# Miniprotein binders against a7ua95r516to809: the designs that were tried, part 77

Target 1, 294 residues: a7ua95r516to809
Amino acid sequence: ASLSLLSISDLVPDLQFIFFWMSNAIEILYFIQQKSPAYMQTIELMDDKAGSKESLLSATISANEEAMTILEEVIMYTFQQCVYYITKTLYVVLPGLLDCNPFGTEPSSEQCRRAAGVCVCAVCVMPEAVRRVVSVFQTTSDLLQQYQVHSEIQSQMFAYLFFFTNVSLFNQLIDKGPARGWFQRSRVLQIQASVKILLDWAKGAGHNHLAQKFFAKFCSTVTILASPPQQLSQMSWKALCAEHPSLKPVQLHRILTQYQLMAELGPLPIWQPSSEDEAYIYRTVDLLESFENH
Short names: E, the ipSAE of ESMFold2; O, the ipSAE of OpenDDE; V2, 0.75 times the mean of E and O plus 0.25 times the DockQ between their complexes.

## First folded at step 5 (miniprotein)

Design yb4 (at its last look DockQ between E and O 0.81; V2 from the best seeds 0.76)
Fold by ESMFold2-Fast, scan of step 5:
Structure yb4 (fold): chain B 294 residues (1-294), chain A 85 residues (1-85)
Amino acid sequence: as target 1 above (294 residues)
Amino acid sequence: DTSEELRKRILELLIEALRLMAEAIRLALEGNPEEAEELLKRAIELMTEALDIARELGDPYLIEFAELLLEAVEKLIERLERELS
């Protein structure tokens, strides 16, 4: 099996199965939460054999607590399985987002060729690499809607997917970017446009708050790299740290070093780390982000 | 059995069935659908017994609880049987 052929559509049957069970566990949990209090009151109104009623009430409370614990564990487990399959698919398709050109058009389209100028057609608006990433998010949203998964769990799902996407893209850009030419200004602007498509999708899906929160590091990185040289050279190290608090000193230092090189701003360092941060700009263990969400 | 004793019996059956269902889901997702199917068949037996007792008592809460669990388990076993074929 080739990982390059992995598609979210291939996982839909497995994901449907997992979401089905998550939904059933949620429904049962909701049933207990909504109906159990009234049931306990009916027990109190049953035949007045005090010892027997107390025993039944105690057993009912214990059973409900145990059922809720089991159901919460099932919901958590099925949630983790969905995340596993979805992020596995994202991992394969995300690197393509850093290498695509959203300003290009598909010349194979007869409609686009007829326009002669800047042709805007549905198939030409979004690069295939970006479309693959968006399709993962859209399919996830569709399945959550199909199985009527509560909005809180839906929010947790997209919080994690955005977190994963942010870490994956940031690590790819920082680790492989210099060798792949991704820090060249034209490539950075392409990456910025591609990321904008993802953020616009998130906004349209009602997840703007989550996207702003969990994409902060990658967005800060792209924002800095896309800044005009005149603008960026006017900012001090402390100002950049204040504007981009998600970036660690070693990360900011690496980004600015690449920026200076690509923009051909000469050999003398423009951005000097503060004395407080100077010790931390060489902490290589802090360069790449962890997927462990801490 | 008294009505109180029967209601306690129903709760014991439903909790045991729920534990079997949870373990079966875990096994199925870990790639052990045959073992999952055996646990689900046992869960159906317990839920069916619980539902029968609940209906005799005329307890709406326990009837609905048992029906929800049974419906969920029946759908899962149908899915696993398709995977095994």
Scores: ipSAE 0.682, ipTM 0.914, lowest interface PAE 0.8, mean pLDDT 84
Fold by ESMFold2, look of step 5:
Structure yb4 (fold): chain B 294 residues (1-294), chain A 85 residues (1-85)
Amino acid sequence: as target 1 above (294 residues)
Amino acid sequence: DTSEELRKRILELLIEALRLMAEAIRLALEGNPEEAEELLKRAIELMTEALDIARELGDPYLIEFAELLLEAVEKLIERLERELS
C-alpha cells in the first residue's frame, strides 16, 4: 500500500497486534514492580538455618533486574512500532488541515447567523480533513483503552503524536504558506478554527496539558497571524518573545515578515529584534523544526 | 534440592522464558511468525515447569509470576496461530 492509501482503519489489525504484545509486557512489568519488594522482605523473614537465604535474595534481585530490562525493551520496541504506523497515517492527513474550510458557504453562514440570533456567526463544521486527523487520535485512544495500556505509556504516546502533529503543521505552514496563500487573514482564521476542533478533542480525551505543551509553536504562530493589525502593531519584539516563548527568533521574524506583507505594513521599529536576537534571526537552519529534535 | 534452590530454579526458568518471548515478539513483527510460534512453545514448556514447582512449594509470588507469563504466552500463541491460518 502507498502512503496516499493509508488510513487508520487499514492499520487497525497491525496496531491491535502490536498493542497486544505491548500490553502483556506492561502487565508483567507492573507485577514485578509492585510485588517484588514485598516478596524480598518475605525472603528476609525465612528461616535461614541452612544458610542459603542470602543466595536466594541475590538471585531474586538479579532475576528481577533482568526481567525488567527485557520487558522495558519489548515495551520500547512495540511503542516505536505503534508510533511508526500511526505517524505514517498522520503524515498523509495533516496537510489537509491547512487547506480546509471549517466555515460554511455564504448560504450556510446566513443560516447560522439567523439560527444563532443577533450578529453574524460562521458555521463551524468539522471538515473531512479534520475528521481524518481526529479519527487517528480517537482510534489510537480507543486501542490504548482496549488493551488497558498504563496511563504513563498513553501519555507518552500522545506526547509524541502531538509533537509530530505540531512539527508537521508548523513546517508546512512556514515552508508552503507563501505559495499557498495560507498567510491571508481569512485563511488563518479558518486554520485557527480547524485547530480549535483538534484542541477540543484533546481536552475531552484528557490530554489538555500535553496538547497545550506540544502544539504551542503552531498555536503561537496562528495566534500572531490571526491578530488584528491595530492590536499586533502595539506589541514590541520583546513583548512578542515573552508572549510566545515557543518561537525561535528566526521563526518569529519570518512570521512577522509574512504578517507585514499580508497586512500591507512597512517595517515597524517596535518589531526590531533585541541585540541578542539580531544574531539569530537569519539562522535558516533553525527555521523548520526537526521531527527528531533533541 | 532445597526450597531455596527450587526457587532459584523457578526464577531461571521464568527469565529464560521471558528471553524467548522477547525474541518471538521481534520475529513476529519482522515477518517470521512461524519461528516466533516455535519460541513461544518452548517458553510455555519452561513456564509450565516453573509453575508446577512453584505450586509444590506453595510460593504465592512465584505462582502468580508463572501464571501471568503462561497466560500471556498462551494468548500470544493463539493470536499468532489465527493470523497464520
Scores: ipSAE 0.730, ipTM 0.942, lowest interface PAE 0.7, mean pLDDT 84
Fold by OpenDDE base, look of step 5:
Structure yb4 (fold): chain B 294 residues (1-294), chain A 85 residues (1-85)
Amino acid sequence: as target 1 above (294 residues)
Amino acid sequence: DTSEELRKRILELLIEALRLMAEAIRLALEGNPEEAEELLKRAIELMTEALDIARELGDPYLIEFAELLLEAVEKLIERLERELS
């Protein structure tokens, strides 16, 4: 099936299966972790019959360790499968976020129209491209809650998904932005507004800290590009580095260079990298973010 | 003591059942739900045997452990059967 046709809704049955198993494996693991120490103490209090107690204790320790290892492997495997399926859907919908005009009159979602006529809920007023991205995250959240997946695993899931989203959006913006006109102020303001809607959703869903942390690089890039030329031209390289610590020198340099070209500002000495950073601005390998380091 | 050996046997059965469950999950996710179901049926046999021995011994931990695993596998089989229908 072409990647272009796969919606998150099509993956819900598979995701439900995976989350079910993840939840059950966590429950069993938690049972062993909570109850096995008391059981071992019970064995220790048993009458010692010629070393049989020690043998049973050893066997119990080994069995518990093996059980926990198996369950941890299942949890890890199911987590990876969830991430795989969800990121596959994100890969399809994320490019639409960069082309989205949130200031346009887009029709409300068909689902809310059927129930109440004109729904003014936060999701129904979202631009379609933003709503599609939010739908992936919301579906993930709903499934995690439905299967009562441990809060730490939920946090790890959203951390990774936000990381993936940030890397994807950042890399697309840096690589394709100049050619697609995404560095134009009007387009940047659209992107900024779209991202704000996503961040507001994340805040409402209880993931504000994670969203702020993992979207920092993309948000910094958009913030710089959204800045008026009169304001940005007054900021030194050092000031920009300090204000946007999530950006590597090579990334900041690329952003400023493209901004300069787009805004027709000519060479700005104030944006010249420091002597310390000058060696790093040529590290083109560090320009795009990697998916592997998380 | 026969009781300690029985407890060891229960643990062996439960661990083997967990191995079968883990493999069944992989098989199901790889698109082999029928083979997964066969492993789960075998896991139920092992868990049932473990539970019976645990009940005879009156060991609350091993009873609860075996019951928890059985509940998980039963839910899984029910779900797989719904997907295969």
Scores: ipSAE 0.757, ipTM 0.931, lowest interface PAE 0.6, mean pLDDT 90
ESMFold2 (binder alone), look of step 5: mean pLDDT 86; pTM 0.828

Design yb5 (at its last look DockQ between E and O 0.89; V2 from the best seeds 0.77)
Fold by ESMFold2-Fast, scan of step 5:
Structure yb5 (fold): chain B 294 residues (1-294), chain A 85 residues (1-85)
Amino acid sequence: as target 1 above (294 residues)
Amino acid sequence: DTSEELRKRILELLIEALRLMAEAIRLAREGNPEEAEELLKRAIELMTEALDIARELGDPYLIEFAELLLEAVEKLIELLERELS
């Protein structure tokens, strides 16, 4: 479809315009917040024989409140526009991350695969699908730096992008994974390696804390699926719930059921939910995550 | 036309300029960049008037406020004109 042709580079001119407008609004807002209190104090110190000082002070307070309201609305509007276009691009490129092989099969890459751990080899090789996702994050970071957007707004931007990425990857894996073979151990290890590349990028960019927070659900899912059968079979349902609090009971149950099927383990109910969680699992269709997290 | 009355007029001009800037941003994003440019040019007129009065009064806060808005709008017009081309 035409959607598959979207590129972050196609959006750069629009994003530059929006980021500049956002940056200007932030600068004006901070000017008012920093300078207005001192100005109002100056007015209060003026000699007031005619009573006009109180009128000017009132007008200044009203103007300040109105200006801040207008500027906050502009900042919110431009922020939402940026998030919309960036996440729309991410949505198109993210599924490729679940279907790529960061380990390669070329003889030239054999030394990397055999000399070091699987995760080290994934760092050495960046598949095109992973590169596309990293490119979206890097371009966003570059634009925020170019327009000198305040660090708190930058953190909010990446919080949203990581949240969106986490939900998108989780939903794709849970919904389409069984049919696509993504729960097979070899595929899970490839997904884990690809995700590590994204997390390493986030750490290098100074966003490790945000990545740890907002990727928790997908990371928990991949961690469970990559666990050796001997290790995972020794954990009780209660222990798994405690280790993976980001997963809802219905989500954990689906993940474990797929793991048992793919690992060719014994009877399906090795991990038995509590009676309370079991009732919830059978009553709810709340399997996939919402992109609306406000 | 006391000093205080003139300062209140400057505030009215600056707030109206901010409203025009906010509306221009929405219009440009909704596919009306020509109308957005007209609003930004009107904002420049209001801010220029505000700056002239502020300089005459020697009010450093209002001068800096007006200069900051004028610089921002001039740059936004430049970027918008590139998009219109």
Scores: ipSAE 0.687, ipTM 0.915, lowest interface PAE 0.8, mean pLDDT 82
Fold by ESMFold2, look of step 5:
Structure yb5 (fold): chain B 294 residues (1-294), chain A 85 residues (1-85)
Amino acid sequence: as target 1 above (294 residues)
Amino acid sequence: DTSEELRKRILELLIEALRLMAEAIRLAREGNPEEAEELLKRAIELMTEALDIARELGDPYLIEFAELLLEAVEKLIELLERELS
């Protein structure tokens, strides 16, 4: 399929152009904001022998307003373009995290077998599926630094990328998990391990706060699914809502019904929604997250 | 005052150059990099004129404004020419 062929490295030239323009627009905008007030004071102190000082001041104000409007629109456009290209690549690579077996990178992996004459298990690498996602994030980080994009814009970029990642992983787990066997406890533990590798990257890259904020829903889902049946069965609906506030009632209900099916705990619902939540557990419009809800 | 008319002229040149730069990014992203380069070359002409006038006046704000724009456009043309080749 054509989507499976798209990689971040193929998009680097386009991203370089866009990031360069974004960074320069920000720099020029900052220049106007920081320097124009003092410049206008200089105009007001000029000799007004010809009576044209008011015309120059008015022209300066008008030019500044137009320049800042143009630059703000360029920054918004270039940010949206970056997000479009990067998330298109993420969309292709993220599903692999749910099929990944991170424990299959033990010393007998391809790289360890290639080094069989030299036992160098330390060169065994993270799972390929995780590596592909990290490559997108790392390439994005490198480009933002290369073009000296303001740190606040870099944070906004990663906030959106983590939001997109969470939505993509959560939606696929909920939607395709039953058919793919992803709700089996052994698979959930594998998924949990793979996500920990991503979270470690985000922490090392200085984005821990953003990752904690934007991965909460997916992490809560995996935590519930990884729980032993004896422990989870003892928790009330209210307690689960309190421990997992990122999950909507319909989402929590779906996760628990899938858990009950996989753990073979019988047809009688174990977790009874509160009276407050009863109207919301069947709102299928709220089940999957929107990529526009950020 | 001729000085104040020249400062208004510089501002008009820089804003028009900035409009050309903003249009150029959209043209390049819409698959028209040759048109984008033409707009950027026109922007360089406007910025060069603005910078010359600003230097004659000794206006440090307008000099820096023009220099920032000119540096950005020259590097952007360099990037576009690599894509066109």
Scores: ipSAE 0.729, ipTM 0.934, lowest interface PAE 0.8, mean pLDDT 85
Fold by OpenDDE base, look of step 5:
Structure yb5 (fold): chain B 294 residues (1-294), chain A 85 residues (1-85)
Amino acid sequence: as target 1 above (294 residues)
Amino acid sequence: DTSEELRKRILELLIEALRLMAEAIRLAREGNPEEAEELLKRAIELMTEALDIARELGDPYLIEFAELLLEAVEKLIELLERELS
């Protein structure tokens, strides 16, 4: 099946199965972790019959360790499967976010229209491209809650998904932005507004800290590009580095260079990298973000 | 002591059942849900035997452990059956 046709809704049955396994494995692991120490103490208090107690204790320790290992492997496997399917759907819908015009009159979602006529809920007023991205995250959240997945695993899941989203959007913006006109101020303002809607959703869903952390690089890029030329031209390289610490020198340099070209600004000495950063601005290998380091 | 050997046997049965459950997950995800279901059925047999011995011994930890695993596997089978229908 072409990647283009797969919606998150099509994956819900598969995801439900995986989340169920993950949740049950976590529950069993938690049971062993919480109850096995007391059980071992109970064995230690048993009457010693010629080393039988020591043998039982050893067997219990070994069995608990093996059980926890198996369960941890299941949890890791199911987590990876969830991430794989969810990121596959994100990969399809994320490019639409960069092309979205949130200031346009887009029709509200059909689902809310059927139930209440004109729904003015936060999701129904979202641009379609933003709503599609939010739908992936919301479906993930709903499934995690439905299966009562441990909060730590939920946090790890959203951390990775936000990381993936940030890397994807950042890399697309840096690589394709100049050619697609995404560096034009009007287009940047649209992107900024779309991302704000996503961040507002994440805040409402209780993931504000994670979203702020993992979207920092993309948000910094958009913030710089959204800045008026009169304002940005007054900021030194050092000031921009300090204000946007999530950006590597090579990334900041690329953004400023493309901004300069788009805004038809002559060479700005104030944006010249420091002597310390000058060696790093040529590290093109560091320009795009990697998916592997998370 | 016969009771300690029985507790060891219960643990062996439960660990083997967990191994079968773990393999069943992989098989189900690889597109072999029928084989996965057979492994889960075998796991239920092992867990049931473990639970019976644990109840006879009156060991509350091993009873709770076996019951928790049985509940999980029963739910998993129900989900697999829904996917196969």
Scores: ipSAE 0.743, ipTM 0.930, lowest interface PAE 0.6, mean pLDDT 90
ESMFold2 (binder alone), look of step 5: mean pLDDT 86; pTM 0.826

Design yb6 (at its last look DockQ between E and O 0.88; V2 from the best seeds 0.77)
Fold by OpenDDE base, look of step 5:
Structure yb6 (fold): chain B 294 residues (1-294), chain A 85 residues (1-85)
Amino acid sequence: as target 1 above (294 residues)
Amino acid sequence: DTSEELRKRILKLLIEALRLMAEAFRLAREGNPEEAEELLKRAIELMTEALDIARELGDPYLIEFAELLLEAVEKLIERLERELS
């Protein structure tokens, strides 16, 4: 099937099976972690007949370690499978977020239209491109809750998904932004509004800290680009570095250079990198984010 | 002591059952659900034997462990059967 046709809804059956296995493995792991210490203590209190107690204790320790290893492998495998499928879906829908005009009138979701005609719920008032992205995250959240997946695993899942989203959006914006006009102030404001809707959703879903952390680079980029020329031209390189610590010098330099071109400001001495950063602004290998650094 | 040996046997059976469950899941994801179901059925046999021995011994931890695994594998089989239908 063409990647372009893949929706999160199409993956729900597969994801449900994976989450089901994950949940069962976590439950069994939790049982062993909670109950095995007391059992070992019980063995230690048994009458020692010819070293049988020590042998049983050793066998119990070994069995518990092996069981936990097997279960951890299952949890890791299921986690990776979930991430794989969900990120594929994100890969398809994320480009639409950068082209989205959230200030336009878009129709309500099909599900709500069938029930009430015009729905004014938070999801229905979202632009379609934003709603598609949110739907991926919401479906993931719903599945994690449905199968009562441990909160730590949920947090790790969303951390990775937000990381992936940030890297994808950032790289697309930096690489394709100038050519697609995404550095135009009007377009940047649209992107900023779309991202805000996503962040508001993340906040409502209880993932505010993770979203703020992992979207920092993309948000910083959008914030700089959304700044009025009169304001941004008054900020020094050092001030911008300090305000946007998530951006590497090469990234900030690229953003400012493209901003300068778009705004027709000419060279601004105030944006000239410090002597300390001058060597780093030419490290083009560091310009785009890597998906491997998580 | 025969009791300690039986407990070791129970643990061995349960660990083997867990291995089969883990392998069954991989097989199911690789497109071999029928083979996965066979492994799960074998896992049930091992868990049932473990549970029977545990009940005879009156070991509450091993009983609970075996029961938990049996519940899990039964749910897995039911889910797998629904996906195959």
Scores: ipSAE 0.767, ipTM 0.937, lowest interface PAE 0.6, mean pLDDT 91
Fold by ESMFold2-Fast, scan of step 5:
Structure yb6 (fold): chain B 294 residues (1-294), chain A 85 residues (1-85)
Amino acid sequence: as target 1 above (294 residues)
Amino acid sequence: DTSEELRKRILKLLIEALRLMAEAFRLAREGNPEEAEELLKRAIELMTEALDIARELGDPYLIEFAELLLEAVEKLIERLERELS
């Protein structure tokens, strides 16, 4: 069996073990944070016999700091291990999202699926490729709930997973899109529908704010590429920059160049960067996104 | 005072137990679950001693802390044994 066929289910036992340890460490940390301040106040109010109260308070503070250091290290390590395994699985399944057709209603020939994509079927079906991505997010959510991981840690987990997904999809679309025909309008509409399934899942899971924040770049890209030629050709560079602030000038310029080619608009560029932005368009290092979050 | 000395001893025992728990996790992840279980059993001994002293002193914070750690280690051992079988 190919590694690209492995599902998140293959990693569930490892993830359950790691989440279990993380949950226990978080519970202990929370106890110390919640109960220790009151205990230290109790020590401060104790009768001071031969100055032993100050020594006990100092020892308590030192012990709490050591405990928190140990627990935070365990929580960080378990969090990083979960993120590693989950994103490794996402990396395998995400490319399929860019080349699937959610407008298909049943198995059919390649010709029928392509023809049915636009104006034939308004019904969106969850393609297998999208289901695999949703399955990774849903399994993660289920495990976080099963092991009662605090909501703040859950938010951090999904923030990173959405960040990773956005960067991966954006980089793949920009870097490999031209060779794979992903900038063609019919393909872009399919990608947009697939992304909507992910965003709808995130909203249902209570992570709408995180999804809006971390998918902004990829969503802006798909929105521009899905725009009708008449509408997009009437927008100025300044208006597009204002509407899509998540995109760097070099990224916006690359997207618009691909749009112009795929929509078979005139031979001259319709959108010209401002003189201020023009210098930044030639910085190749700014084209692709980094997986390092600041 | 011996009671303050005992409270400091309890804290040292609980911190050492936490260190053993953290090491046990790393060993379990590195493929040594039997050695991880041994460290967790040592942690139980330390926490049991801490709990006994805390109960004798009647310190509610230290009693609750020790009980929480003991419960956590028991759960971790049970989980690790399930993974071994």
Scores: ipSAE 0.705, ipTM 0.921, lowest interface PAE 0.8, mean pLDDT 82
Fold by ESMFold2, look of step 5:
Structure yb6 (fold): chain B 294 residues (1-294), chain A 85 residues (1-85)
Amino acid sequence: as target 1 above (294 residues)
Amino acid sequence: DTSEELRKRILKLLIEALRLMAEAFRLAREGNPEEAEELLKRAIELMTEALDIARELGDPYLIEFAELLLEAVEKLIERLERELS
């Protein structure tokens, strides 16, 4: 049966199957890498009475190269399959980050404040929308560790998942933000707090470097939107570009336009694009990010 | 030198078995798990022949290589059969 709201837990059996194939391919690849050099040295020291030593050495080299090629292709294919299914789940849960309130509702906030000394209550302030995204990342991390996937491959997988998260959140904010009220300051501060929870998870999981790199565009967007109007209006276009190099001119222009509108600062543009950026501020083809840019 | 020719035969068998394993995964993911299982059974035959020859030669590297592949394929068949049930 097809499900429109596919959770990560529904995918675990399929992911276990794929990770199982990947981990076996990795183990075989590791064996060849670790043992083949010594074996080839053993061949070179063999008594070469019939002159067959060079033929065996050549065959061994050729076989090792072919084996490693086959195994690397299996690893790549299984990696792509994992990423495909995980990102399908992630795509469903990510929009909730833009609508949630990480500061809690008044009833739940009051209950937590009155329950002094409840450690679980302080830890359980995470909104459900953020919890769903963290669950995808945590389940992925748990599976990678369970199947002993090499740390380099784990890093590559999270690099792509963070890239995907950034593109999805950025595109939705830019595309749907005006209609959904996501550019209102109170909402931006809520979004900022939700993203902080994700960044904290990434740091605790050992992926801080990757998160800093691949969330840069969305984080820059939220940072600009969260800036007080007095401070932001005093910054030049050039200064903003320098502070936020991940944003293309069309993207920065659009963010500043929405900021000015929502802060009710009037219709007169506050920020003057540089001469070299003037040609690019209306390139709508560059406004949204492609999921294929990684 | 029959020893060196047997070692080359072992390597050829193991590489072909690896190709069958890789093809079996793709078949399983494309909705052909019975064909995938058939390829894995053929891979077992190749690896078993390779292991028998490697043990006769007493070649520790080729024995370990063949044993590792056999273990992997046995686990893959077991997992595939559970997914089928």
Scores: ipSAE 0.702, ipTM 0.926, lowest interface PAE 0.8, mean pLDDT 85
ESMFold2 (binder alone), look of step 5: mean pLDDT 83; pTM 0.790

